# VHH binders against NACHT, LRR and PYD domains-containing protein 10 (NLRP10), part 18

Target 1, 318 residues: NACHT, LRR and PYD domains-containing protein 10 (NLRP10), of Homo sapiens (Human) (q86w26r167to484)
Amino acid sequence: SLVVLQGSAGTGKTTLARKMVLDWATGTLYPGRFDYVFYVSCKEVVLLLESKLEQLLFWCCGDNQAPVTEILRQPERLLFILDGFDELQRPFEEKLKKRGLSPKESLLHLLIRRHTLPTCSLLITTRPLALRNLEPLLKQARHVHILGFSEEERARYFSSYFTDEKQADRAFDIVQKNDILYKACQVPGICWVVCSWLQGQMERGKVVLETPRNSTDIFMAYVSTFLPPDDDGGCSELSRHRVLRSLCSLAAEGIQHQRFLFEEAELRKHNLDGPRLAAFLSSNDYQLGLAIKKFYSFRHISFQDFFHAMSYLVKEDQ
Key: E = the ipSAE of ESMFold2; O = the ipSAE of OpenDDE; V2 = 0.75 times the mean of E and O plus 0.25 times the DockQ between their complexes.

## First folded at step 4 (VHH)

Design n4 (framework vhh_7ubx_2)
Fold by ESMFold2-Fast, scan of step 4:
Structure n4 (fold): chain B 318 residues (1-318), chain A 121 residues (1-121)
Amino acid sequence: as target 1 above (318 residues)
Amino acid sequence: QVQLVESGGGLVQPGGSLRLSCAASGFTFSSYWMTWVRQAPGKGPEWIATISSGGDTMRDDSTKGRFTISRDNAKNTLYLQMTSLKPEDTALYYCAKGLRSYYVGDYFDYRGPGTQVTVSS
């Protein structure tokens, strides 16, 4: 089957797609239905070296020893998540190229047209503008429209998030007075981040006077709330920079290798202490013989996307 | 209820061979990737090899010339054939049920109690 998730920028399409991968990996979503789920960021297909299916699979799995033959044995048990089809749009001049789309883009188009792996399942996310380019490639698809929270739904979310009615009223009042925050809260995932940030401010007895101006400012405000500016006598700026750089590295490695679950050893490799970073990382316990082992994931999938995006800015910091 | 039971360990002389078995129950064995992991005294767990449901294998470079992973889906059993054993191979050997993703690493959602392998003269 083929499902298209359509919504305007910021409606949580990527967050939903990534959560589906995480829930599948932990056994919560589609238990027993798929042997492999491949997350493909259309924005990042430029990282592929060849346009062959085998290279896409190696890239998705982070291992060039991947058993392609076994993976392709039952194509009906494969799910490809093609995230951000609108990122594959081409300038007008390039549409006139006689050889067609770039090698990386042509492979994804072959998958969508069902010329490659016709029995696999596909989940495609896209902005409405790109639907005109996508529709000719589809024979039959189920469309899911991701709308935002209505004004009433946002009010209900704040009331449900806070157990204290006075805190809920105060948080919602703050958000309503800031048009950028209010509109951002149409996205359920951002609504959660904003509520978590405000709850943290209120619990720390802080008065919210300056409000975020965009989504990046919202995430930075959240990070600043839960990563204290002064940590045990060191230079707080250097300590914060080190932790943020490490989180960015973890997020980037996870996206590059399609990993959303991390072991404690991997966190240590990035100089991170999972329990100390409970605001950003959550854990799931797996029974391993006589022991329970913890696997970590970003508490909200948007954090992995945010820290991954920040990893580019950190690398370009002069 | 997932169960994994390892067997075949024991005391062996350097240069010897052993075949470990892992009996699986409580899940559709043939549909899952399976892994062998070992843990030496005072050290963390070390991945050895992973095998797909179809028999394709991925092996650690340091042991792949001496160790072979295999499976028998009809018997719901995983095997590890070890040859040219060295004292450094002394460890508790675990059978592990992997995620459906073939991603290589020490990711697994269930591990057996293990079987002890001691290589000593």
Scores: ipSAE 0.000, ipTM 0.125, lowest interface PAE 16.7, mean pLDDT 70

Design n5 (framework vhh_vobarilizumab_d1)
Fold by ESMFold2-Fast, scan of step 4:
Structure n5 (fold): chain B 318 residues (1-318), chain A 122 residues (1-122)
Amino acid sequence: as target 1 above (318 residues)
Amino acid sequence: EVQLVESGGGLVQPGGSLRLSCAASGFTFSSYAMAWYRQAPGKGRELVAGIYSGGSTSYADSVKGRFTISRDNAKNTLYLQMNSLRPEDTAVYYCAAGRTVYIYRSSDYDYWGQGTLVTVSS
C-alpha cells in the first residue's frame, strides 16, 4: 500500500506523519500490522554514506547495530514514511549534470516505484507542486489532502504549545480578538510562528498593543521580536537589515538549488552566525565518517518560503 | 520529578545470570519507549536492548539470544534478564525513556538513569 499526503507548507503533514509513527509505536495505530516503521526525512537523505538499503536502515535506526537481516525478513511488515518529498536535496550541479539523479535519490525512487521492497507500505508527504516529479514514480497511490486546523484544533494547539495554562489562554484570546490572525492559525505552521512570537513578547514583558494584519506582518513581527540586537546609535537597524538580507539570500539560494540543509561554511558565506540566529535556524550534528559535521535548516519551511519571497521585495526596493 | 532508578547490578562469574530493574516515576511510563544502554570502561555508550510502549523489542547482535528485555506497565518498571554473561558484558548499564520509534538513537531519549555497574569476572 502507498499513500500520498498532500498539503501546502505548514499544514501539519510532518506533525501528522510523526504522530502516526508514535501512535504505531504505542500500539494505538495499526496494532500488529507492522514490525518496523521507518521515518525518512527527505531533506536529510543526502547525508547517507552510500545509497544502499542497509545504509538507509542504519540511518533510520541511528547507528550500525540495526539487525538488517531480521528487519528485512518480512518486508510486508515494514512501513516507510518519506517525509517531505518536495525537500529532496540535490548534491552538486557538476555531478548532477554528469550523472543525472544522485544515487541517494535513486534509492528513494526505486522504493517509490516498488522496485525495492515491493511489498512494503509507503506513506509520502509532499507539497502539491512536487507532484509533477512524484507522479511518474507512482503505479497506484491513494491521495489524501491536509487542509489545516479546525477551530477546536487551534484551541488545542495553543493549550499544548504553552506550559502555563494562563499564558495559553492569554495568547489564544489575543489571536481570537484578531480575525486575520485567527484565520491564519488554520495553518499549523502559522500557529507555531504566532505562538512563538507571543511567547517571546510575554517572556520579555512586552504588552501586545497592535496585532499583525496579514501573513507578512505575522512573520515580520516574529523577525522584529527575535532578531538579535546590535550596537546603539543606529547600528542595530543596519545590523538587522544586513542579517535580514543575508537570511533572504540564504533562503533564495536554497530554493534555487533545492537545498534545505546548510553547512556552517555556507552560513559564513552569507555573513550569518548560526548560534545567534537560533530563532530562525535549527542545527543538528551528524556523524559523517570520522567527522562530526553541523548542518543548519530553517526552523520551519515557511520561514525559508517567507525569506525567499522577501528577497524579491528587498531587491525591488533597491 | 522524573526519576529512573536502576538496580540489580553486581559482580558475577562468566556464564552467570543477573536481572536488572529500572523503577520509573514522574511520567506516563506506558506511553514511553524504554531502553537499556551500556558503557564499558574507556568506550562510548551503546544500545543493549529496547522495548516500545506497544511491546515490540529489539536487541544488539552481541546480546541477542542471551538477554531479554521486558516491561511491567502496572509497576512502572523495566527489566533486563541477562543470561550466559561474558567478560565483555562488563559495563555500567543505563535505563532510558523517550517518545521515540528509533530505540537505537541515544539522542532521542528524554530521561536517563544514574546507571548500575555489572562486572563479569572470574
Scores: ipSAE 0.000, ipTM 0.221, lowest interface PAE 13.9, mean pLDDT 75

Design n6 (framework vhh_vobarilizumab_d1)
Fold by ESMFold2-Fast, scan of step 4:
Structure n6 (fold): chain B 318 residues (1-318), chain A 123 residues (1-123)
Amino acid sequence: as target 1 above (318 residues)
Amino acid sequence: EVQLVESGGGLVQPGGSLRLSCAASGFTFSDYYMAWYRQAPGKGRELVAGITSGGSTSYADSVKGRFTISRDNAKNTLYLQMNSLRPEDTAVYYCAARYSGTFYIRPSEYDYWGQGTLVTVSS
């Protein structure tokens, strides 16, 4: 079977997908249905050494000695979770096909088209905007729609996001009194951005005086809160304006060249210090053969989209 | 409620030793791959050492032969014994956990992170 889980904001869907893997492992989810469950992050498939099913299985297992023959003996007992299809398929929304799909990308397309392991089960997570590109690949799929948060779900999210009950109550009070923030928090990913921004404000002892007027203002408020401060005495400090321009440049290059993972050298090319930009960029260490290599990505795909959009305005303001 | 609490950091002179501990709670520790990461001032976070649920270990080249990772599943505790410390080892050290049960999942994805403990190597 094939299920498409669609919804806004990447973080919530990734958390759900990972919880599904854990719940399966403990016998809570799909008991007796699958022998192996493989979690595949679509933005990371470009790190595969070869575009072969065996290499994907080694990647998922974390061991080049994984028993491929045993795993493939009963393909109907396999579940692949393809997390973040929009991060794989995004370039095809705007790109005329002058070049074929990369070998690494084509492996996932073969799985989705049921040309490879036709009896396996697939769970695909994606943002709605990528459905138009996904639908031509599907034969018969069940769609599950993750809707926005109800008022009660927003209250519960604030309670679970903040460790301190007083901070949770204060943050939710601020949001409830602001029509734009309250409505924006119906979208789980935007709810995370708003909560992160408010937590940063409260931990820095700042008062929320100005109300965001739209989604751009919400992202700008987050940027203003977490962008590294200028230090008059610091030799390696970057100005706020310069860092903003560099983040916009990185995001634009990533979208233009179908890249969502960046090496530390790529960040340096854009004059960015990854550790100081932890609010915007996540880092992970990846096992590539015998070597371990660090890659950066935007914490949410929405950040890459935002900075890409802003890159146009920054270039206009020569 | 899942928690990873690091301890044992501090000031030490070059050539000295420190032992870091990470106390885990809120999950079945014995089912998890555990790792130590560090982040030096002005640098990215890097893997120092890892240990599987079965006890197999791996080390970064820069610490191999000087550091030893170990775990005590009965005490839900991860350790890092650091010997022959160098100024370059100065960093905040983080404990990280990733599920490694009977299903297969990508290496290097971590489910939980500690808050870190500072290690300063200077005279």
Scores: ipSAE 0.000, ipTM 0.158, lowest interface PAE 15.0, mean pLDDT 74

Design n7 (framework vhh_8cml_1; at its last look DockQ between E and O 0.01; V2 from the best seeds 0.00; counts 0 for: pae O 2.5 > 2, placed apart)
Fold by ESMFold2-Fast, scan of step 4:
Structure n7 (fold): chain B 318 residues (1-318), chain A 124 residues (1-124)
Amino acid sequence: as target 1 above (318 residues)
Amino acid sequence: EVQLVESGGGLVQPGGSLRLSCAASGRTFSSYAMGWFRQAPGQEREFVALISWSGGSTDYSDSAKGRFTISRDNAKNTVYLQMNSLKPEDTGVYFCAADRTFYVGSRYPEYDYWGQGTQVTVSS
């Protein structure tokens, strides 16, 4: 069977996918149905150098000695969770430069098209935008749509985010007084950004009397909080605009080319200093063959969406 | 960046009134929460009043509440402090302040942008 789990950035698709693996392992989910459940991060799998099914299984098991022959003995008892299908797609020009689809993308496409292991079960998570590219590969898929937080779930999120109940109450009250912001908090990623921003202000002894009335201004408030201070006053405003334009450019290029991992060289191409932007970018080291390479990603996928949207507002005229 | 210049201070009798103005330069004024602080000789700066970026929300110290009114005109890049029923203990240099962090103010004197201050003297 094949199930597509779709939802906007920050709706908990990855968390749900990982919870399914845990619940299966503890015997809570699909008891007796599957012998093996493989979690495949589409964001990470593109970094693998080998493109064979055996190599994918070794990677998923964390062991190059995994018993591939035994695992593949009953393919109908296998579940593959392909997390983040939208991260595999590329513009046609990029595919052409690499002689078409990469071998890793080809393998996953063969799984989705049911040409490889046609009796296995698949769960695919994706953003709605990528459905147009995913649907031609699908045959007889069941679709599940994740909606955002209810009003009660938003209240619970604020309560769980803040250790101090008084801070939680103040933060939630501030958000409730702003109808646009309150509705935006239906997206869990927006809740995280808002809570992070308000907590940071409260911890610095600052107070927010009134929130910005749109999502762009909310993210600008967050960005302003976490950008390093500059000593030269007038020049710091221009420097901030330059950093914002560069983050917008990086985010836009990432969405355009369906990339969510960036090398340090890519950051330098956009005039960005990864360590100074730790509030927006996280880094991880990946083993690529014999080398360890550092890759950056937006700390929350909502930041990439935000900076992409801002690319239309801060673009330079030429 | 924003530069702040206060005006409107002076000598006044107890029970009198003064209106302080703070003129701001810069394109971010309408995004800043603005505060008024005062400082008497030999004392630390104390909070007087705070206004949100839109003017829709205000906050006052206990000593200012009911006597002072903070307001702003974003079209003129100016914030005001109307002071009524002045007392000798209101004497001090009054400063306007803005934080470089948009939309955020504080009751504590941890602001990044400050004016030079304007002297208010309420005679005995």
Scores: ipSAE 0.310, ipTM 0.675, lowest interface PAE 3.0, mean pLDDT 76
Fold by ESMFold2, look of step 5:
Structure n7 (fold): chain B 318 residues (1-318), chain A 124 residues (1-124)
Amino acid sequence: as target 1 above (318 residues)
Amino acid sequence: EVQLVESGGGLVQPGGSLRLSCAASGRTFSSYAMGWFRQAPGQEREFVALISWSGGSTDYSDSAKGRFTISRDNAKNTVYLQMNSLKPEDTGVYFCAADRTFYVGSRYPEYDYWGQGTQVTVSS
């Protein structure tokens, strides 16, 4: 069977997908139903050296000697979780470079079309706008919509984010006074940005008398808080503007070329110091053959979209 | 980057009133929480008042409560401090301030943007 799990950016699709793998592995989800569950991050599939089913299985298992013959003996007992289809076939990017798809995307397309392993189970997570590109590949799919946090779940999120109960109470009270932002916290990604921003202010001894009006302004508040200072001297504002421009440039180039993972060399091309930008970029080490390579991505896909949109406002001569 | 210019200072007799203005340059004024601080000769800058970006929330020092009112007009990029019932201890240079971080302020004088100050003298 094939299930499409859809919801707006930041509604917890990836978190749910990863929790499903863990719950299956511990025997609490689908006991006895699947022999193997494979998690495939669509954002990371570009790292696959070869576009073959065997290589995908090795990559998911972390083992070049995974027993492919045994795994494929009963394909009806396999579950593939394809997380983030929109990170392969994003709406507006398709229109800019529509003429070609990568070989890795072609492999996933064959799985989705049921040409490869037609009896296996598929769970695909995506944002709704990418459904234009996904729907032509589907047949007999069930669609599930994720709504985000209830009011009780928002309260629990704030309580769990802050280790200090007094800080959690203050932060939640501040957010509850802004009806628009409180409703926006139905989206877990917005909750994360808001909590990160508030915690940062509390740690700096700052007060927030009134929150920003909406989620767009909260992204700007986050950026203004976490852009790193320059330790070299009094040119900190110029340095911060340069870093902001560079993040926008990285995001724009990534969107233009449908890239969501960046090598350290690409960061250097944009004059970005990845370790200093942990508030905006996360890193992971990947074993590619005998080499270990570090790749960066925006901490949340909404940051890449946000910086891309902002790039039209921050362009400078160079 | 953000330029702040205070005005409205001067000489006032005890019990009098004075209204200070702080004009801001730039397009982002309505994203800043704004503070007023004052400094007497030989003293550290001390907190007077703080106003949120929208003007909907305020905070005052103990010495300012009930006598001073902070307000703002975002259409004119201006913050005001209405000072009533002035006392000789209110004498000093008054500064407006903003943090480079949007929407936040502090009772401490750790700010990135300051005006040049305007002198307020309450004569004995």
Scores: ipSAE 0.426, ipTM 0.782, lowest interface PAE 2.0, mean pLDDT 79
Fold by OpenDDE, look of step 5:
Parts: sequence; structure tokens; C-alpha cells
Structure n7 (fold): chain B 318 residues (1-318), chain A 124 residues (1-124)
Amino acid sequence: as target 1 above (318 residues)
Amino acid sequence: EVQLVESGGGLVQPGGSLRLSCAASGRTFSSYAMGWFRQAPGQEREFVALISWSGGSTDYSDSAKGRFTISRDNAKNTVYLQMNSLKPEDTGVYFCAADRTFYVGSRYPEYDYWGQGTQVTVSS
């Protein structure tokens, strides 16, 4: 079977995918149907040492001696969850002359086209814009739209996010009184941003006087709240602006080259301090052969999109 | 079918050490990830440690981290749990489990095969 989960950024596709793995593992989902469920983060596929199915399985299993031969004996009992088709990363090529499919991309394409393991089950998550690229690869697929939070779920999220009940209530009250914020919180990722923003404001003793008018304003409010202060007593505004510009540049470069993971060296090139930018960037350690390397990514792809969009504004000011 | 037999349990004083063994029957030991679980009286069975097919990857519960070490010898069809710095809270029946699937942090209640368990008692 082939199922495509589509939804806008932040709608919870990744969360659902991970939950499916968990539910399967606990016997709640598809009992007895699958012997193996492989979760594949598409943005991480570029880190594979080899563009082979075997290597992909090793990667998913976390062991280079996983019983791949045995696993592949019954393809019909395998489920591949390809999370984030739109985030398939391309190697950084300084001179991208030919935008061809990388061998690693080709590997996944072969899976999707059912040339490789035609009897396995596939679940693919993607954003709507990337469907255009996915559709030609699909022969027969069920499409499921992932919708964000219901009203009840929004309320529940606020209650779960804030440890203090009074804060939760206050935050939710602010959001309910603002149609734009309330609607925006339908998207779980944006809901998180809003909650974080409100929490940040509350912690700083700031009264929310100006409410965002759109999603961009929400992100701007968040960014303005969590941009690091200047360490050296200099013009805090200039420093903040520099960091913002650098984040925009990083994001833009990533989008341009379809990259979503960044090495520490790349951050340094942009004069960014990864650990200090935890509000915007996440880090993970990956084992590449015998080496462990740290990679950074935006906490959510929506941040990367936001900073990318903002990069056009920042350039105009130069 | 794989049969699992645990051994090495017993009475130990706090701060002591024990090494548990689990012997698996059959020729397909290397096809299974192995895990240790424990169950204290009146409590639910809880995850302790997992090891991948080759031993290249391991995972531990928070309580086990730093004190317990899981290892395996595929040639001997045996998985081990070295337990150091034992505490009274570690008292319980320890179960060996085998599963075809390995995931980091996997705390699944369902494994393909389970042993009968070995009693570990930590008491002064």
C-alpha cells in the first residue's frame, strides 16, 4: 500500500509519523501486519555513506550488521515511512551545474516508484507544494490531508505547554481574544511559536500590547523576543540585526540548495553561534562511519521558510 | 522458535555486582536484537537495556545508565547484563527478551520471545 500524508508546514506530519512507529512497536497499530517499520527522515538521507538499500536499512536499524538479508525476504511485511519528501537534501556543491538527482535521492525515488521492493508498504509525508514533484512518481496512492488542531486540541495544547495553570489560562485568553492568533494556532507548529512567544513575554514582564496581524508577524515577534542580546555592551540593535541577517542568509542558502542540515563550520562561516541560537536552531549528532558529526537544522522548517522570506527584505536594506 | 533461559541472578548487597546471562536456543541468535527487562513485586515490567544484532548499538533506561552494561556473544548465543552498583530498587525478576526489531529507546511490551526470568535481590 502507498499512502501520502500531505499538510502545510507545522501541521504535525512528523509527529504523526513518529507516533505511528511507536504505536506499531507497542502493538496498537497494525498488529501482526509488519515485521519491520523503517522511519526515514528524508533530510538525513544525504548523510548515508552509500546509496544502497542495504545501507539505508543499516541506518534505520542503527547497526551496520543488521540482518538485512532476512529483512528483505518478506518485503510485503515492511513499512517504510518517508518523512519529509520535500526535505530531501542535496549535497553542497559549490558549482551546481547540473541539478540531477543524487544517488541517494534516486534510491528513494526507486522505492517510491515501486521499482525497489514493490510489495512493501510506503507512507510518505510531504508539503503540498512538493506534491508536484511526488505525483509523477506515484502510480496508485491514497492521499490523506493532515489538518491541524481542533479547537479542543488547541486548548489542550496550551494546558500542556504551560506548566503553570495561570499562565496557561492567561496565554490562552490572549489567543482567544485575537482571531488571527487563534486561527494561527490551528497549526501545531505555529501554536508552539505563539506559546513560546507568550511565555517569553511573560517571563520578561512584558505586556503584549501589539498583537500580530499575520503569521509573519507572529514569527517576527518570536524572533524579536529570542534573538540573543549583545554581549559586549555595544549597540544591541546592530548585533541583533547582524544575527538576524546571518540567520536569513543561512536559511536562504539552504533553501536555494535544498539543504536543511548544516555543519558547524557552516554556521561559523555565517558568524553564527549554534548553541546560543537554540531558539531557532536544533542540533543533532550523527554517526558517519567512525566519526560523529554535529549538524544543525532550524527547529522547524517553518523557521527556515520564514528566514528565507525575510532574506529578501534584508537584502533590500543593503 | 527461540527459547531463552536466564541465569546469574541471586542475592547481593547494596553496591554489589551481578552478571546475568541469557542463553538462546537455535542458530538464528544473530537475527534478533536482545533486551533485558525487570519486574519488581507489584509493579509493571520495565525496560532495562537493549542491544542490537551485532552489539553495535545499545540503549539503557535512565535508571540503568552508567551502572549496567549489556553485551552479547553471538558465537555463544548469549546476551549478558553486567550490573554494577546495585541498589535495593533494582530488586526484581529480570527477563531476557528477543526481537527482530531494534529501535533506540524501544520500550515495547511485546517481544517475539521471552525468558522465564531470574530473581535479583539487592538487600543488606
Scores: ipSAE 0.066, ipTM 0.530, lowest interface PAE 2.5, mean pLDDT 86
ESMFold2 (binder alone), look of step 5: mean pLDDT 81; pTM 0.842

Design n8 (framework vhh_8cml_1)
Fold by ESMFold2-Fast, scan of step 4:
Structure n8 (fold): chain B 318 residues (1-318), chain A 124 residues (1-124)
Amino acid sequence: as target 1 above (318 residues)
Amino acid sequence: EVQLVESGGGLVQPGGSLRLSCAASGFTFSYYAMGWFRQAPGQEREFVALISSSGGSTDYSDSAKGRFTISRDNAKNTVYLQMNSLKPEDTGVYFCAARSGWYRVTSESEYDYWGQGTQVTVSS
């Protein structure tokens, strides 16, 4: 079977996909139905050594000696979770090649079109904007919409985010008093940004003077909390405004070229220090052959969209 | 270049009024909270008033509350301080300051940008 989970940026699609793998492994989801469940991050597929099913299986198993023949013996007992179809990366453009679909994207397309392993089960997560590209590949798919947090789920998120019950109650009260902010917290990613911002305020003993009125304001509040000011005493790093411009440049380049993973060298080219930018960028180590290589990505795709939008405002200020 | 330029200071009699203006350039004004600070001769710089980025929230020192009104015009990149019922104790150099953020900030060290100041003298 083939199921498409669709929802806006930050609606918890990746969290749900990871939870499904865990629930299957513990026997609470699809008991006795699948022998193997493979989690495939679409933005990471570009890192495969070859555009072959065997390489994908080695990647998912973390083992070049994985028993491919045994795994493929009963394809109807396999589930592939293709997480973030809208984040499929274009391959590194070589000097002699023009833009096109990568061989790794082609492999996923063959799986989705049911040309490769036609009896396996697929679960695909995507933002709605990519459905135009996905729908022509689909055959007899079922669609599920992820809407975000209910009011009860928002309350539970605030309680679980803050270790101190008084801080949780105070933060939730602030958010509930602002209808726009409260409704914005239906999006789990925005809920996390808001909670992180409020925790930063409370840890510094600050009193919130005004709450954000829209998504741009929410992200600006987060930036002001986690990006240090230009006159940060004893800081040897780039000034706050130069770092902000560099993040905007990185985000814009990523969107233009459909790139979501960045090497350390690329961050350095933009004069960015990855470890200091942990509030905005996450890193993962990947084993490519015998070498281990670090890649960075924006913590949420909404951050990349936000910084890209800000790039226009920063340029206009000049 | 980021610049904050204060104007409107001067000499006024006790009980009089003054309106200070601060013109901002070189940054996205509508994203910054704006504050007014003052420094009397031989004293430390002290907080006077603060206005949020949208203008929807204001905060005042105890000495300014009920007498001073802070306001802003985001279309003109300007913040104002209307000072009424002025007292000799209000004499000092008044500074405009800018900070990104959504929280009450009265500490001088937490502001990103500062103007050069404008002199206010209240005497007979």
Scores: ipSAE 0.000, ipTM 0.226, lowest interface PAE 14.5, mean pLDDT 77

Design n9 (framework vhh_8cml_1)
Fold by ESMFold2-Fast, scan of step 4:
Order: sequence, then structure tokens, then C-alpha cells
Structure n9 (fold): chain B 318 residues (1-318), chain A 124 residues (1-124)
Amino acid sequence: as target 1 above (318 residues)
Amino acid sequence: EVQLVESGGGLVQPGGSLRLSCAASGRTFSDYAMGWFRQAPGQEREFVALITWSGDSTDYSDSAKGRFTISRDNAKNTVYLQMNSLKPEDTGVYFCAAGPRIYTYGSLSEYDYWGQGTQVTVSS
């Protein structure tokens, strides 16, 4: 069986996918149906040293001696969760230039096309924009849409985001009194941006007198809060525009080239200083063979989406 | 270890048909996905068709869909490509390829064993 879970950026697809793994492991979900459930982050699959099914299974199991042949003997008892297909798939134009698929992309395509392990179960999460790339690989699939947070889920999110209960109550009160903000927070990724912005305002001792009127205003309020003017007082507006353009360029390149993990060299190419941009970028160390290598990513996938969208709006107007 | 030998190529008129065969030696043939690739003069090798180890699943390039059929006989260690409605642009050297085990797909870099090729010429 094959299920496609689709929704806009930040609609909780990854949270749901991870909860399914936990619920299966604790016996709550699909009891007795699967012997193995493999969680595969499409964003991270680029880090595999070898693009073979055996290596993917070793990676998922955390053990180079996992009994691959035994695991593969009953494929109908396997569930693969391919999280973030949109973070794997190359643009259509690149496929026209090459007749074959790249090794890492080909591995997951073999599973999706049902050429490898045709009786296994698949759950694929993706943003709707990637469906044009996914649908040609599918012969039959069930589609499930995530439409975003209910009113109750928005309240829970604010409560869980803030460690200080008084800050949580204040932030939610501000959002509830603004219909545009309240509706925008139906998208969990926007909810995170709004909470981060409000927390930043409160921690800097600022009173929120005016609220954003649309999604662009929300994003720009966050940028203005966490990307302040130069200390020397010189042309801070131009400096902010340059950093914004660089972040937009990085986000666009990442989406265009199926990359959501960035090396320090890539940040330097875009004139970005990762540690100084901690409000927008996070870093993690990854074990690649015998080496440990640092990669950067946008703190939330919604940031990469927003910066990508903004790449069409940001221009040098004097 | 697998050795591959192609046969069945030749000269054919536009609209005609050819059946290519690829005979494999080696006890592990059934462990490999099998593919057909082609290369026209001055061009890169391009993917044509793929069949999985059991023969349960096949895939084709856009230009081959509806005209070509790939099949295999694991008892005879042979893979076939039936080519119908041939066009001049189908002209090239056709290569049989075996992937490393059953888990590779559609890329030159993913195939461990290659045949020597068989020439297909579509011309009046």
C-alpha cells in the first residue's frame, strides 16, 4: 500500500511521521502488522556514503551488521516512511538534461516506482508543489491532506512554544485579537514565526502596539526584529537588504538543487556568516564515514519557503 | 560476476521491428536488475529500459514507452528488448547492463557489468 501525506510547509507532516514511528514502537499503531518501520529523511539521504538499499537499511538501523537479507525476505511486513519528498526531488528541467537519475535519488525512486520491494508499504510526506514530480512515479496511491492547525491546536502550540506561561498567554492574546494573525497561525510554520517574533519583542522589552497585516508583514517583522541595523549607524537599510537577498538566494538554490543541508563553503558563497545568523540558521554535526562535518539548515522549513518566495519580491529599489 | 553478450542487432527500415537478446553467464544473474542503454554517434549513452530481478516490474524512457518491451527469462539467463515502430533516431549501439544486485536503477554509474553492444541501424 502507498499513502501520500501532503500539506503546505510546516503543517506538521514531519511531526506526524515521527509520531507514527513512536506509536508503532510502543504498540499503539498497526499492532502486529509490520516487523520493521524505517524512517527516511529525504533531506538527509544526500549524506549516505553509498546509494544502495543495504546502506540505507544499515543507516536506519544504526548497525552495519543488520540482517539485511532476513529483513528483505518478507517485504510485505516492512513500512518505509519517506519524509519530505519535496526535499529530494530535482527540478523538471534538470531531468531533461540527463536520462538517468542520480544514485541517491534512484534508490528512493526504486521504492516509489515499486521496482524494489513491490509489496512493502510506503508513507510519503510532501508539499503539494512536488506532486508533479511524484505523481509520474506512482501507479496508485491514497492521498491525505493536512490543512493545518485547528483553533485548539493553535492554543496548544502557543502553550508548548513558550517556557514562561505568562508570555504564552500574552502572545496568544495578541494573536487572537488580530483575525489576520489568528488565521495565518493555522499554518504551523507561520505559527512558529509569529511566536518567535513575539518572544523576541517581549525579551527586548518592546510593547506590541501595531501588528502585521499579512504574511509578508509577519515575515518582515521577524526579519526586522532579529536582523537589526548596524551599530555604527551607517546605511543599515542597505545592509539588511543585502543579508535578506543572500538568505533568499541560499533558499532558492537549496530548493532548486534538492539541498536543505548546506556546507559552510556554500554559506560563504552567499556571503553569509552562519553563527551570526542563528535566528535563521542552525547547525548540526554529522558523521560521514570517519569524519565529522558541520552542516547548516534553516531553523524551520517554513523559513526556506518564505525566503524562496521573497526571492521574487526582493530587489534593489532606491 | 556476470558476463553479457548482446545479439539481434541489424539494419531495419523505418516502422520495422527488431528483437535484441542479451545472454548472461554467471550463477547470480537473477540477483541483478537488467537494463538496456543505447549510444548514437557523438552522443552520451542514454537509458532505454529496465526490468527488475523477478521480471515483475519494468520501466522505459519516454521515447521507448509504447514501442519497446523488455522481458527476461531467468531460467535461460537472458534478457530481451522487443523494438517495434522503429525510427531513424533509434539508430545506435545498444548495450545490455547488469546492476550491482537487484537495487540499482537507470544510471550508467549504477551498473557494474556491461556487454560489448550490438549495432541497430534504422534507415531506408
Scores: ipSAE 0.000, ipTM 0.105, lowest interface PAE 22.1, mean pLDDT 72

